# VH-VL binders against q9umr5: the designs that were tried, part 299

Target 1, 268 residues: q9umr5
Amino acid sequence: SYKPVIVVHGLFDSSYSFRHLLEYINETHPGTVVTVLDLFDGRESLRPLWEQVQGFREAVVPIMAKAPQGVHLICYSQGGLVCRALLSVMDDHNVDSFISLSSPQMGQYGDTDYLKWLFPTSMRSNLYRICYSPWGQEFSICNYWHDPHHDDLYLNASSFLALINGERDHPNATVWRKNFLRVGHLVLIGGPDDGVITPWQSSFFGFYDANETVLEMEEQLVYLRDSFGLKTLLARGAIVRCPMAGISHTAWHSNRTLYETCIEPWLS

## First folded at step 12 (VH-VL)

Design pi30 (framework fv_nofazinlimab)
Fold by ESMFold2-Fast, scan of step 12:
Structure pi30 (fold): chain C 268 residues (1-268), chain A 122 residues (1-122), chain B 112 residues (1-112)
Amino acid sequence: as target 1 above (268 residues)
Amino acid sequence: QVQLVQSGAEVKKPGSSVKVSCKASGGTFSDYAISWVRQAPGQGLEYLGYIIPIFGTANYAQKFKGRVTITADKSTSTAYMELSSLRSEDTAVYYCARGSYDSYGYEPFDYWGQGTMVTVSS
Amino acid sequence: DVVMTQSPLSLPVTLGQPASISCRSSQSLVYSDGNTYLYWFQQRPGQSPRRLIYKVSNRDSGVPDRFSGSGSGTDFTLKISRVEAEDVGVYYCMQGTKWPFTFGQGTKLEIK
């Protein structure tokens, strides 16, 4: 039988967004138990990511306990960062495939469709002022805001992403790396027409340098230092990269071709 | 010149709600966060929560979760604090205070409102 | 929650003499960025609080030089080198390192 699938949504999202994904899974892998976690929905998705990690951890523990053969995670957008942290903090997770749907794994630097109604696009250059403070770090978006022009502030003030990426030292880093490396497959999905994740290569652990030139995963210090295991996973053949053009941010979980190409092969 | 002007004193019955306003002038509303702090008669300061207007949502101290709502209206440069299910122990002066951002970082409470006395009495 | 403890709670002082207020936190106030988010406020009778000191030792504009803040980690001090009549009021420390942000219980400075 098929391993259970746990779905973690993104910013300003809910379980309803995954109705097409559930239809696809039911068609290709009938009998799969799929649980879409209804935690931190809508505006609650702005809660600090470590708070969300704790809540999702409590929800996934009994699911994993009932599935000794393992589970799969499908984590969308901001949810991919929650899943990154879950895999690091859980000493006993049994995740086979971690499928990251267009998640800003190296951070976000750019106005999103969800932020454009809140401020002018030029505010991108000023978000570092509010995000890199204890006040700003109590909002999820600031937990993964990564201003390449103020990388020193990001490294020092980020309470979440800089820590799980091993970009800043943490007492638990060695244990987090060991736990993350237990994952069977890291499936990275994203594309140039997303329109929200900026740069879109963040979904593949690429990111801007100080000149806003994108450097891919293999040129990142986190990869070169193997800070949380990316280099080890790649050497094992455990990283799958599945870029696809023509897909907007809200369509990753509702495109059949994407599902068949990038997700279906990893749902054993 | 920066000024925070709060709404006037209120007397409320137990079980009702109160909504206090804080209007900012002399600066740009979007450049700061707004905190709410209360002080019961003869007592110390207690932090209720704060809002960053550009995110459109607030953080609340655990004690007040479910009873306090903090909002901001950027078009009128006004922040609001609403406290529901009022009890006699909610009698206090409620202050708004802003924090500002500059090239050296964020600092809270650089300007305070004059305070709003909320009395909960039958 | 981080507990902030002030001592003394009542501080009678003679005009022109120095005054010292202590503030202790239940855990280190050093944030990951290396800054210590410790603040001192003054509240004169019938007035709103006023920030005197930010990040341990930085004096706000308009605050007299006789006020100084010092300390590190969990132990902090506010000193007034020569108390003036206008200094009467309650002084509060506050931490902004970890949410929820918390105040000390206050120290009442009185002229004897």
Scores: ipSAE 0.713, ipTM 0.869, lowest interface PAE 1.4, mean pLDDT 90

Design pi31 (framework fv_nofazinlimab)
Fold by ESMFold2-Fast, scan of step 12:
Structure pi31 (fold): chain C 268 residues (1-268), chain A 122 residues (1-122), chain B 112 residues (1-112)
Amino acid sequence: as target 1 above (268 residues)
Amino acid sequence: QVQLVQSGAEVKKPGSSVKVSCKASGGTFSDYAISWVRQAPGQGLEYLGYIIPIFGTANYNEKFQGRVTITADKSTSTAYMELSSLRSEDTAVYYCARGSYDSYGYEPFDYWGQGTMVTVSS
Amino acid sequence: DVVMTQSPLSLPVTLGQPASISCRSSQSLVYSDGNTYLYWFQQRPGQSPRRLIYKVSNRDSGVPDRFSGSGSGTDFTLKISRVEAEDVGVYYCMQGTKWPFTFGQGTKLEIK
């Protein structure tokens, strides 16, 4: 039998977005128990990420306990960051495949299609002042806002991403790294036509330097220092990279070719 | 010059709801935190919650969770605070306030509305 | 929640003399960015509050030099070097380091 699959949605999203993904899983892995977590839906997805991590943790514990052979996580967009933190804070997780579906793993710096509806120009250059304050850090999007022109503010004020990436010291860093390293496979999915995740290479742990030149994962200090285990996972053969062009942000969970190529092989 | 203008005084019965408006002028609206604070007669200041209009949602003080709703309309640069299930203890002056940006980053409560007296009586 | 305690609650002062208000927090107000989100407000009778000091010691534009803020960690002070009649009112400290943001109970400055 197949290991259970737990699905964590993204920003302004809900469990209803995953009906096609569930159809694909049922076709290729019939009998798989799939749980799409219906926590922090819609506007509640803007709650601070540490609050979301606590809520999702409480929901996944009984599911993992009933599956001694292990579980798989499929975590979409912002949900990929929630899952990153879950794997670090849980001493006893039994996750085999962590499938990160177009998630801003190194952060976000761009006028997403959502933000362009409100502010069509220069939005990204203005968010740092509100985001890197106690007021802004009470909203999830500011928890992973990563302005490469104000990297010092990001490193010092980010209450979430800078900590889980090991970019700023934390008392629990050693334990978080140990826990994260228990994952069987880290499957990274994303692509240049996403239109929301900026830079799109953030889904693969790449990110802008101060000149807005994208540096890939292996050039990042967090990788080079092995701050939370990326270098160890890569050396172990546990990181899978699956880029695909032609897929917009809201289509990652409903594209059959994407599913067959990037997700299906990792569901046991 | 930034100005915040609030709606007029209201007298409400227990169990009803009140919705106070706060219109901003003389600057940008969407990327500042708009805070709501109240002050009962002869008492101190109490923080209800705040909204950053660009995000479209608000943070509430747990003391008022479930009774307070803060919203913003970017097209009219107006923030709203609605308080339901009113009690006599909710009698207070309600203030809106907005922060500012300077060389030290974001600073709250730079601009204050004139206040709206809400009286809850039978 | 962070509790903010002011002392004294009532501060009678003679015109031209200095006045000092204390504000103590139940937890350190130093944020991860190294800044201390401690604020001082003045409320004159019948008026909206007005921010005097931001981040412990920075005086707002238009606030007279006689007002100064100091302190660190959990202990903060607002000082008025020479009290003038227009200074009558209630003074509040506020912390913005940890949500929910909280105010002190206020100190009423009055002329004796």
Scores: ipSAE 0.769, ipTM 0.893, lowest interface PAE 1.1, mean pLDDT 91

Design pi32 (framework fv_nofazinlimab)
Fold by ESMFold2-Fast, scan of step 12:
Formats: C-alpha cells, structure tokens, sequence
Structure pi32 (fold): chain C 268 residues (1-268), chain A 122 residues (1-122), chain B 112 residues (1-112)
C-alpha cells in the first residue's frame, strides 16, 4: 500500500549508511519496498554528475514502471543534486515526494573538516581556478562548486549545477522545468550544525552573495525567474522546509527524531 | 622552477604489467592535474588519463579498457601510471605532464617529464 | 570522441620563409565559458613535447612571437612567420574542451 522508496547516497558514501533509515521506515511503514541504489559508491562518487545521473536513471526506470501509484525519492547530500537532474531529464517520472536530505541545492562554497580530508590546505578561495575548466568539471565536487566571488566563472563554466538551476540558458530548459514540476512534494531538510554543507542554507536554496551574506530562496534569481519551477511549487504549497539543529552531516540518515519529524510524514 | 622526473626505461614481456613514476619538484603538487600521454615509435601522441592528486581519483581514456591505473602519492609528490596485460602495441615512450595557471584558470601540459621508454617484447 | 585532423602531415620549408599548419576538429571546441580549449605543441627530435600556444592564440612565456595561433570553432592555424633551424620537429594540436582530450596526427616540419 505504501509507495516504494528509492534512496540515492552522497559523496564517498554507499548503501550501508542507510541501515538505520531503512529500519525506521520498516517500523513506521511496514511493507514499504525500499531500494538503496548501489551505484557510484566510494571514490566513484567523484565521477561527473551527468554520468551519475545517466546511471541512476537506468536504475530507477524499472522501479518507477512497477509502481503506477508513484514512488518517493530520498536523496542524501550530493545525491540530492543527482535527484534534481533526474526529475528534470525524465519525461516520465512518477515521483510523489522528493526528500532532499542536507543537499547543496545552490552549491557548495567552504572548507570543512570533511572536505579538508581532500584539501589539506585551505583551498576555498582558489578552487575556482581548477573547477571552472573542462578539466575540473570531470569531478562531481566541481560540478556544484559555487564560488560567490567568481559567480561569472561559475555561470559560464559549470557543466551541471548552473544548468539544472536555470542560471545559464539550455535548449532543454523548458522541458526540464515541465518535468520537475510533476513532483508532488519537495521536502528540504538541513541545519546549521551539519558542518559540511556550506552555507547550510544551500539545502533550502539559499546561498551567499558576493559579500558571503546568505540570501534565502525567495531572494535568488532562480526563484524570482521561476527557472525550474521553485516559485510555482511554493505557490502550489508543494515545498516543505524542515530545518533541524544539532545534526552533523553524517547523522541525517540515522537520527530518529529527524526521521519522525521531517521524513516519515511524506512516505505515504 | 617545476621539474618532473620519470623512472627509467623498462623492458617487459607480453601479459606483464609496468608501473612508471613521475616525481614533481619545485612547486605545489596536489592541486594540479597530472596527465599521462604515450607515443609509439614514429607515431603521434595518445592520451591515457589524468589525476588531480587531492581528489585521488583518475579519469581514463576508455580505449585502454581498464588496463591503465593512475595514482598519486602526495607525501612523496609522485604520480604513477600502471599499465597491465601488456601487448607489443604498448611499446612507447610514456610521458607525465602537469599544467599551470594563467589569469583565467588552469591550462594543461605546461611542464613535461623526460619520458620513459617501455618496450614490450618476448 | 572529438577527431583532430592536421594538414599537411609533412611540411618541408626553406629557412626564413613562413610556415602554416592547419588543425580541424570534428566538433566545435567552444566551451560554455566562451573559451576555446585548443592547444599547440612542438616536439623537437629526441625531446619531450613543449606547449607553444594555449586557448587558440595565447603564447607561452619564452615562445618567440614569430609563432602565432588563430582560428575559431572547428578550424585552427599555427603560423611561423620566419622559420629557423631550431623549429625542426613535429607539431601537434590538441583539444581540451571535451573528455577524452585528443591530439591531431602531427605535422613534421623539415628544412629543405
């Protein structure tokens, strides 16, 4: 009776990270078919996001075809960007709830302990030099690196995020917007103690201006222009915001209170 | 300033593997793409793949069908290219190269290693 | 994959006269940022390649101004205004716009 749930993991992640989430779903919605997609695991999560979108698309098609009443997506961290693109490129998706679990929807700009494992010296101010090139765009992290001090380079060189956000024109923009708007609910989850997603408000479509002051979703050009449907979804009552303090980046999928408050209500 | 020094010539039998090193000195290592290119005797240049050491993950030319592995050791500022299941057609000079930054961003192949001759013969 | 085609493959020139090498790509090399990631390399006999030109027309430091690059979209040219003896070698174009990055076949410049 419950719609199937498809889970898409994040950077350097795998299906094992969701064992607690699966237990919570089983307790509250017994009989739910949950598929955690085991693609682009570990270091393979660094592959270009468009390549990941293609692979995940091939995996979700048969699941969606078997569920005429619809499916739910739970997409964690970088996985939320994969799911953004899936909803835009699929002319036939039947997603009811898209649950974005601490995903950098407007991009990432910041050195965190998690990223400093990759960048032992602070590279926040200099990463734009490699990322905004065809070379850098072959890595997923660079696909959503959004340096607010070099927004012109981001807009022109981003091969992924600037396109799916409608920040740069694309021939498929009208079709992508139409497809994305078929989603039933956009559930946005994140919080100030995440420690990885920078700014944390990126999970709610907020982001830095050139002075690193965070502007919320309603102040973003992508919202004001309704580039991929955020303004339309908000007017329809389809956007849910669920911020929660006290949760670190690796704990979003294993916190029971978070699950009960932000995820459980959307798993009809 | 920047210098790339490669390991010495290798003679290998068909079916074996070879691992060529490329040690960087004189600049930073981790945040530049290190590319591997080969050149068969009397032939042109062919791109094998590349790595940005800080990411630790390489991109490969699919032509080499999972036979090539590119790695980097940041602690020794050394990149490696390993080619397995060697065939006589793999006989070539193998080059490593590193880019530089201009005022607009990253540009590849500014610095080249001296090359490593790999000969595959029975 | 983007195919890079050079012409001529062999270029005999007299010292002091000009030389011109063409490079054509099977697809446009203009990236979304408006830049064209087309490079020219020189390989002297027995030496590693050396980058001469980046992004179509920008000369690397130490490259004489007798070398110039030009072109747009799919059609590019490397010109040497006055060939010198040290210019003997093979010249390669390369595209860096789309992975996998690809080289032309090379043009061998010889003094006649």
Amino acid sequence: as target 1 above (268 residues)
Amino acid sequence: QVQLVQSGAEVKKPGSSVKVSCKASGGTFSDYAISWVRQAPGQGLEYLGWIIPIFGTANYNEKFKGRVTITADKSTSTAYMELSSLRSEDTAVYYCARGSYDSYGYEPFDYWGQGTMVTVSS
Amino acid sequence: DVVMTQSPLSLPVTLGQPASISCRSSQSLVYSDGNTYLYWFQQRPGQSPRRLIYKVSNRDSGVPDRFSGSGSGTDFTLKISRVEAEDVGVYYCMQGTKWPFTFGQGTKLEIK
Scores: ipSAE 0.611, ipTM 0.816, lowest interface PAE 1.9, mean pLDDT 90

Design pi33 (framework fv_nofazinlimab)
Fold by ESMFold2-Fast, scan of step 12:
Structure pi33 (fold): chain C 268 residues (1-268), chain A 122 residues (1-122), chain B 112 residues (1-112)
Amino acid sequence: as target 1 above (268 residues)
Amino acid sequence: QVQLVQSGAEVKKPGSSVKVSCKASGGTFSDYAISWVRQAPGQGLEYLGHIIPIFGTANYNEKFKGRVTITADKSTSTAYMELSSLRSEDTAVYYCARGSYDSYGYEPFDYWGQGTMVTVSS
Amino acid sequence: DVVMTQSPLSLPVTLGQPASISCRSSQSLVYSDGNTYLYWFQQRPGQSPRRLIYKVSNRDSGVPDRFSGSGSGTDFTLKISRVEAEDVGVYYCMQGTKWPFTFGQGTKLEIK
């Protein structure tokens, strides 16, 4: 039978957004137990990511315990960062496929169409002032705001992303790396027409340098240093890259072709 | 110059709710943290939470979980603090405060409202 | 939660004499960025609090130079070199390094 699937939503999102994904899974893998976690919905998705990680951890423990053959994670947008941390902090997770659905794995730097709804004026150049403070770090979006023009502030003040990426030292870094490396497959999904995740290559561990030129995963220090295991996973054949053009940010979980191409093969 | 002007004193029954406003004038509103702090008569200061208006949501001290709600209306430059299920020990002066930016980044509590006395009694 | 402990809680001082207030935290207040988010506030009778010092030792604009802050890690001091009548009030330390943010109990400065 099929391994259970746990779904973690994104910023300002809820379980209702995944109704099409649930239909697709039911059609191709009937009998799959799919749990879409109803935690940190809507505005609660702005709570600090470490708080969200703790809450989601409490919810996934009993699901994983009842599935000795393993589980799959489908983690959308900001939810992909929650799942990154879950895989690192849980020394007993049994995740087979971690499917990261258009998540800003190296961070976010942009005021795209979706974020313009939140911010009436350009936030790109000025968010670093509030985000890289203890006040700003109590909000999820600041936890992964990665201003390439103030990389020193990001490295020193980020309470979340810089730590899980191994960009700043942490006492638990070695254990977090060991735990993350237990994942069976890291399936990275994203594309140039997303319109929210900026740069879109952040979904594939690429990111801006100081001149806003995108450097891909293999050029990142975190990959070259193997800080949390990306180089090891790639060498093991455990990283799957599935870019697709023509898909907007809110459509990743409701596109049948994407599901069949990028998600379905990893839901054993 | 920045000024924060709060709504007037309130007297409430136990079990009811109170909503205090804090209107900012002078300077920008949306990209600053607006903090709420209370002080019971003759007692010290206690941090309730803060909102950054551009994010549209707030973070709260766990002690008040489920009872406090902080909101902001960017169009009127006004922040609100609502406290529900009031008890006699919630009797206090409630303050709003806003920070400023300098060479170090964000520094909180540079500007304070005048305070709003909330009295909870039957 | 980080507990902030002030001493003394009552500080009677003769005009023109120096005053010192201690603030001790239960955990280090050094944030990951190397900054220490410790603040000092003055509350005069019937008034809102006023920030005097930010990040341990930085004096706010308009605050007299007789006020100074110092300290590191878990041990901090606010000093008034010569107390004036207008300095009567309650002084609070606060930490903004670790959530939830917390205040000391307050030190009431009184003229003898």
Scores: ipSAE 0.709, ipTM 0.871, lowest interface PAE 1.4, mean pLDDT 91

Design pi34 (framework fv_nofazinlimab)
Fold by ESMFold2-Fast, scan of step 12:
Structure pi34 (fold): chain C 268 residues (1-268), chain A 122 residues (1-122), chain B 112 residues (1-112)
Amino acid sequence: as target 1 above (268 residues)
Amino acid sequence: QVQLVQSGAEVKKPGSSVKVSCKASGGTFSDYAISWVRQAPGQGLEYLGYIVPIFGTANYNEKFKGRVTITADKSTSTAYMELSSLRSEDTAVYYCARGSYDSYGYEPFDYWGQGTMVTVSS
Amino acid sequence: DVVMTQSPLSLPVTLGQPASISCRSSQSLVYSDGNTYLYWFQQRPGQSPRRLIYKVSNRDSGVPDRFSGSGSGTDFTLKISRVEAEDVGVYYCMQGTKWPFTFGQGTKLEIK
């Protein structure tokens, strides 16, 4: 039978957003047990990511324990970062497919549609001032804010993304890498018309250099150093890249063609 | 130039709620984080929580979580702190204080409100 | 929570003489960025607190240079080189390195 699927939502989101995704899974893989985790919904999605990781960990442990054949994760937007950390901190996870649905895996640097109305200047140029402080790091958005013009501040102050990407040293880095490498498939999904994830290539571990020129995954130091296992996974044939144009940020979980092309093949 | 002006003193009964306002003037409200701190008579300072208005949400000290709510109204440049299920030990002066992230990074507590005395008595 | 301990709690000082207040934290206040988020506040009787020092040793605009902050890790000091009558009040240290942010219990400076 089909492995259970665990769904983790994104920023300002809830389980309600995945009703179409559940319909698609039910029609192509009838009998699949799908659990959409209803934690850190709405404004609670702004809680620090390590707090969210702990809460989601407590929720996924019994699901994984009851599924000896393994589970699949579908993790949307900010939820993809939660799942990155889950796979690293759990030394006993049994995840087969980790499906990262338009998640800022190398960080975010750009105005978001959710916050654009709140200030007279571009969020991208000034957010580093609050984000790279203990006050800012108590909000999830700041945990993955990656200003390429203040990369030194990001590396030193990020309490989450710089650590799970191996961009700053951590005592647990070797164990986190070993745990992450137990994943069967890393399925990366995203596209140029997302409109929120900036740069969109962050969903594929690409990111801006200091001139805001995008460097792809294979040119990133974290890949070249194999800091958490990307190079090893790619060599193993375990990384799947599925870019798709024409999909806005809030439509990744409700587009049938995307589901059939990028998600359905990795549910077993 | 910058001022934080708080609402007036209140006397409340145990079990009720109080909502204190803090109106900011000078500068751009969206460039501030606002902290709430209280001080019981003759005692020290205690941190309740803070709000970053551009994120639209607040962070609370676990000691007060479930009883304290901090909000901000950007149209009036006003932050609010509401404390529910009041007890006699909540009798204190409640302060709002600003932190700015304008030109020099983030610096907390650069300006304080005048304080609001909340007395909880039966 | 990080516990902030001030010493002494009561500090009687003769006008024109120096005063020194100690603040100790239960764990290091060095953040991952290398900054130490330690602050000193002055509260005069009947007034709101006022920030004197930010990040250990940086004096706020308008704060007299007789006030100075120093220290590292878990041990911090606020010094007043020559106490003036206007310095009477309670002084608080605060850590902003780890949430929830916490204050010391306060040191009451009074003239002998």
Scores: ipSAE 0.774, ipTM 0.898, lowest interface PAE 1.2, mean pLDDT 91

Design pi35 (framework fv_nofazinlimab)
Fold by ESMFold2-Fast, scan of step 12:
Structure pi35 (fold): chain C 268 residues (1-268), chain A 122 residues (1-122), chain B 112 residues (1-112)
Amino acid sequence: as target 1 above (268 residues)
Amino acid sequence: QVQLVQSGAEVKKPGSSVKVSCKASGGTFSDYAISWVRQAPGQGLEYLGYILPIFGTANYNEKFKGRVTITADKSTSTAYMELSSLRSEDTAVYYCARGSYDSYGYEPFDYWGQGTMVTVSS
Amino acid sequence: DVVMTQSPLSLPVTLGQPASISCRSSQSLVYSDGNTYLYWFQQRPGQSPRRLIYKVSNRDSGVPDRFSGSGSGTDFTLKISRVEAEDVGVYYCMQGTKWPFTFGQGTKLEIK
């Protein structure tokens, strides 16, 4: 029998988006219990990420309790950040594979073609003004907005991403690191044709420097300092990188080749 | 230059709903937050919630969650506050207020509307 | 919720004399960015509130320099160096550090 799979959706999303993913899992791993969490759907996905983490935690606890052999997480887009925090705050999670499906793990900085209706009058350069305030931090997008030209404001004002990445100190950082390191595999998926996640290398813990030049994971201070365990996981052989070109943001959960190459092997 | 103009006074029955408008002029509507605050006769100020028009979504005080809905129409630069299941204790002046930003950051309540009196009586 | 407590609630002042209003918060108002999101508002009879002070000590445009704000952490003060007749009204402090944002109960300034 296969370990249960828990799916966490992304921004402006719902459980309906994963119907193809469910078909693929059923074909290759028949009998797998798949739970797609339908919390914070649609515009509720704009709620603060710590609020979402608490809600998803309450839903996940009974599923993990029923599966002593362990569970797998598939976490899409913004949902990958929710899952990052879940793994850190849960002292007793039993997650084997954490599959991060095109998630902005180092943050987001960019006006995407996909989000034009959200930012019709604002350039990417202006979001820092509202996002790095208590008012902005009550919205999920601002929790992981990472303006490389105002890194000092990001570090000081981010109530979520800067803390979970260990970029700013937190009293719980040591416990969060210990909890996160219990994960069996961290499977990172993303690609250059996503069109939403900017830079796309954020899905692999790469990000812009002040000149908007991408520095990969191994060049990041969070990796070098091993702030939440990336260096330890990589040394353990627990990080899997699966980049794929030709896939747009809304197609990661419905592309068969992507599923067979990047997801299927990790669903024991 | 910058003005917030609210709709006129309303008299409503218990159990009904009221929708107050707040039209902004001056500045770029999507570049700020609109807050809603109320004041019962002879009482202090109470925060209902606020909206970021750029995201098209609002944050509500738990005390009013489920009864209050804040929306914004960018094409008319107008924010709305709708309060349902009205009770006599909802009788108050309802204010909209803007927050603005500059190179130093974001500050709330730099401009206020004139207020809208909502009276709930049978 | 962060509770904001003002003192005094009623403040009779002789014209031309100084006035001082205290505001205390139940929790520190220092945000992670080092800023303190403490605000002071004035409401004249029959009018909408207007912001006087933002982030503890910064005067809003058009506010006379006889108004000043000070304080840190949980204790804040609004001072009027020389009260004028037009200063009559209710003064409110507000915290914007932690949602839900909350106001003090108000201080009514009256000429004796």
Scores: ipSAE 0.785, ipTM 0.902, lowest interface PAE 1.1, mean pLDDT 90

Design pi36 (framework fv_nofazinlimab)
Fold by ESMFold2-Fast, scan of step 12:
Structure pi36 (fold): chain C 268 residues (1-268), chain A 122 residues (1-122), chain B 112 residues (1-112)
Amino acid sequence: as target 1 above (268 residues)
Amino acid sequence: QVQLVQSGAEVKKPGSSVKVSCKASGGTFSDYAISWVRQAPGQGLEYLGYIMPIFGTANYNEKFKGRVTITADKSTSTAYMELSSLRSEDTAVYYCARGSYDSYGYEPFDYWGQGTMVTVSS
Amino acid sequence: DVVMTQSPLSLPVTLGQPASISCRSSQSLVYSDGNTYLYWFQQRPGQSPRRLIYKVSNRDSGVPDRFSGSGSGTDFTLKISRVEAEDVGVYYCMQGTKWPFTFGQGTKLEIK
């Protein structure tokens, strides 16, 4: 039988967004138990990511305990960062495939349509003033805001992403690395037409330098230092890169070709 | 000059709701955050929550979560604090206060409103 | 929650003499960026609070230099080098390092 699948949604999202994904899984892997977690929906997705990690952890523990052969995670957008932290803080996770759907794994530096709609001021150049403070770090968006022009502020003030990426030291870093390395496969999905994740290469652990030139994963200090195990996973053959053009941010979980190419092969 | 002007005093019955306004003048509304703090007669300061207009949402002290709602209206440069299910213990002066991103980085409480007395009595 | 404890609660002082208020936090207030998010406020009778000091030791614009803040980690002090009549009021410390942000219980400064 197929391993159970756990789905974690993104910013301003809910379980309803995944109905097409569930249809695809049912068609190709009938009998798969799929659990879409209904936590931190809508505006609650703005809660600090460590709070979300704790809530999702409580929900996934019993699912993993019932599946001794292992489980798969499909984590969309901001949800991919939640899953990164889950895999690091859980000493006993049994995740086989961690499938990251267009998640800003090295951070975000770009205006979102939601924030532009609410207050149409340039957020990209000014958000660092708010985000890199205890006040800003109580909002999930600020937890992974990564301004390449203020990298020192990001490194020192980020309460979440800089820590899980090993970009700033943490007492638990060695244990987090050991736990993350238990994953069977890290499947990275994203593409140039996403329109939200900026730079889109953040979904593949690439990111801007100070001149806004994208450096790919293998050029990142996080990879070179093997801070949480990316270099080890790549050497093990456990990292899968699946870029696809023509897919907008809200379509990653509802595109059949994407599903068949990038997701379906990893749902044993 | 920056000013925060609050709505006038309110007298409410237990179980009702109150909505206090805080109108900001001077500066760009989206460049600062608005905090709400209360003070019962003769007592100290208690933090209710704050709103970052840029995110369009507020963060609440757990003690008041479910009863307090903080909102902001950019078009009128006005923040609101609504407290429901009022009890006599909610009798207090309610203050709004600004935090500025451009005042030596982000610093809270650089300007305060004049306060709004809310009295809850039968 | 971080508990902020002030002492003394009542501080009678003679005009022209120095006054000192202590503030102690239950946890270190040093944030990961190396900054300490400790603030001091003054509330005169019948008035709104006014911020005097931000980040331990920085005076706000318009605050007289007779006010100074100091401290580190969990122990902080607000000092008035020469108390004036207009200094009467309640002084509060506040931590902004960890949500929920919390105030001390206040120190009432009175002229003898």
Scores: ipSAE 0.728, ipTM 0.872, lowest interface PAE 1.3, mean pLDDT 90

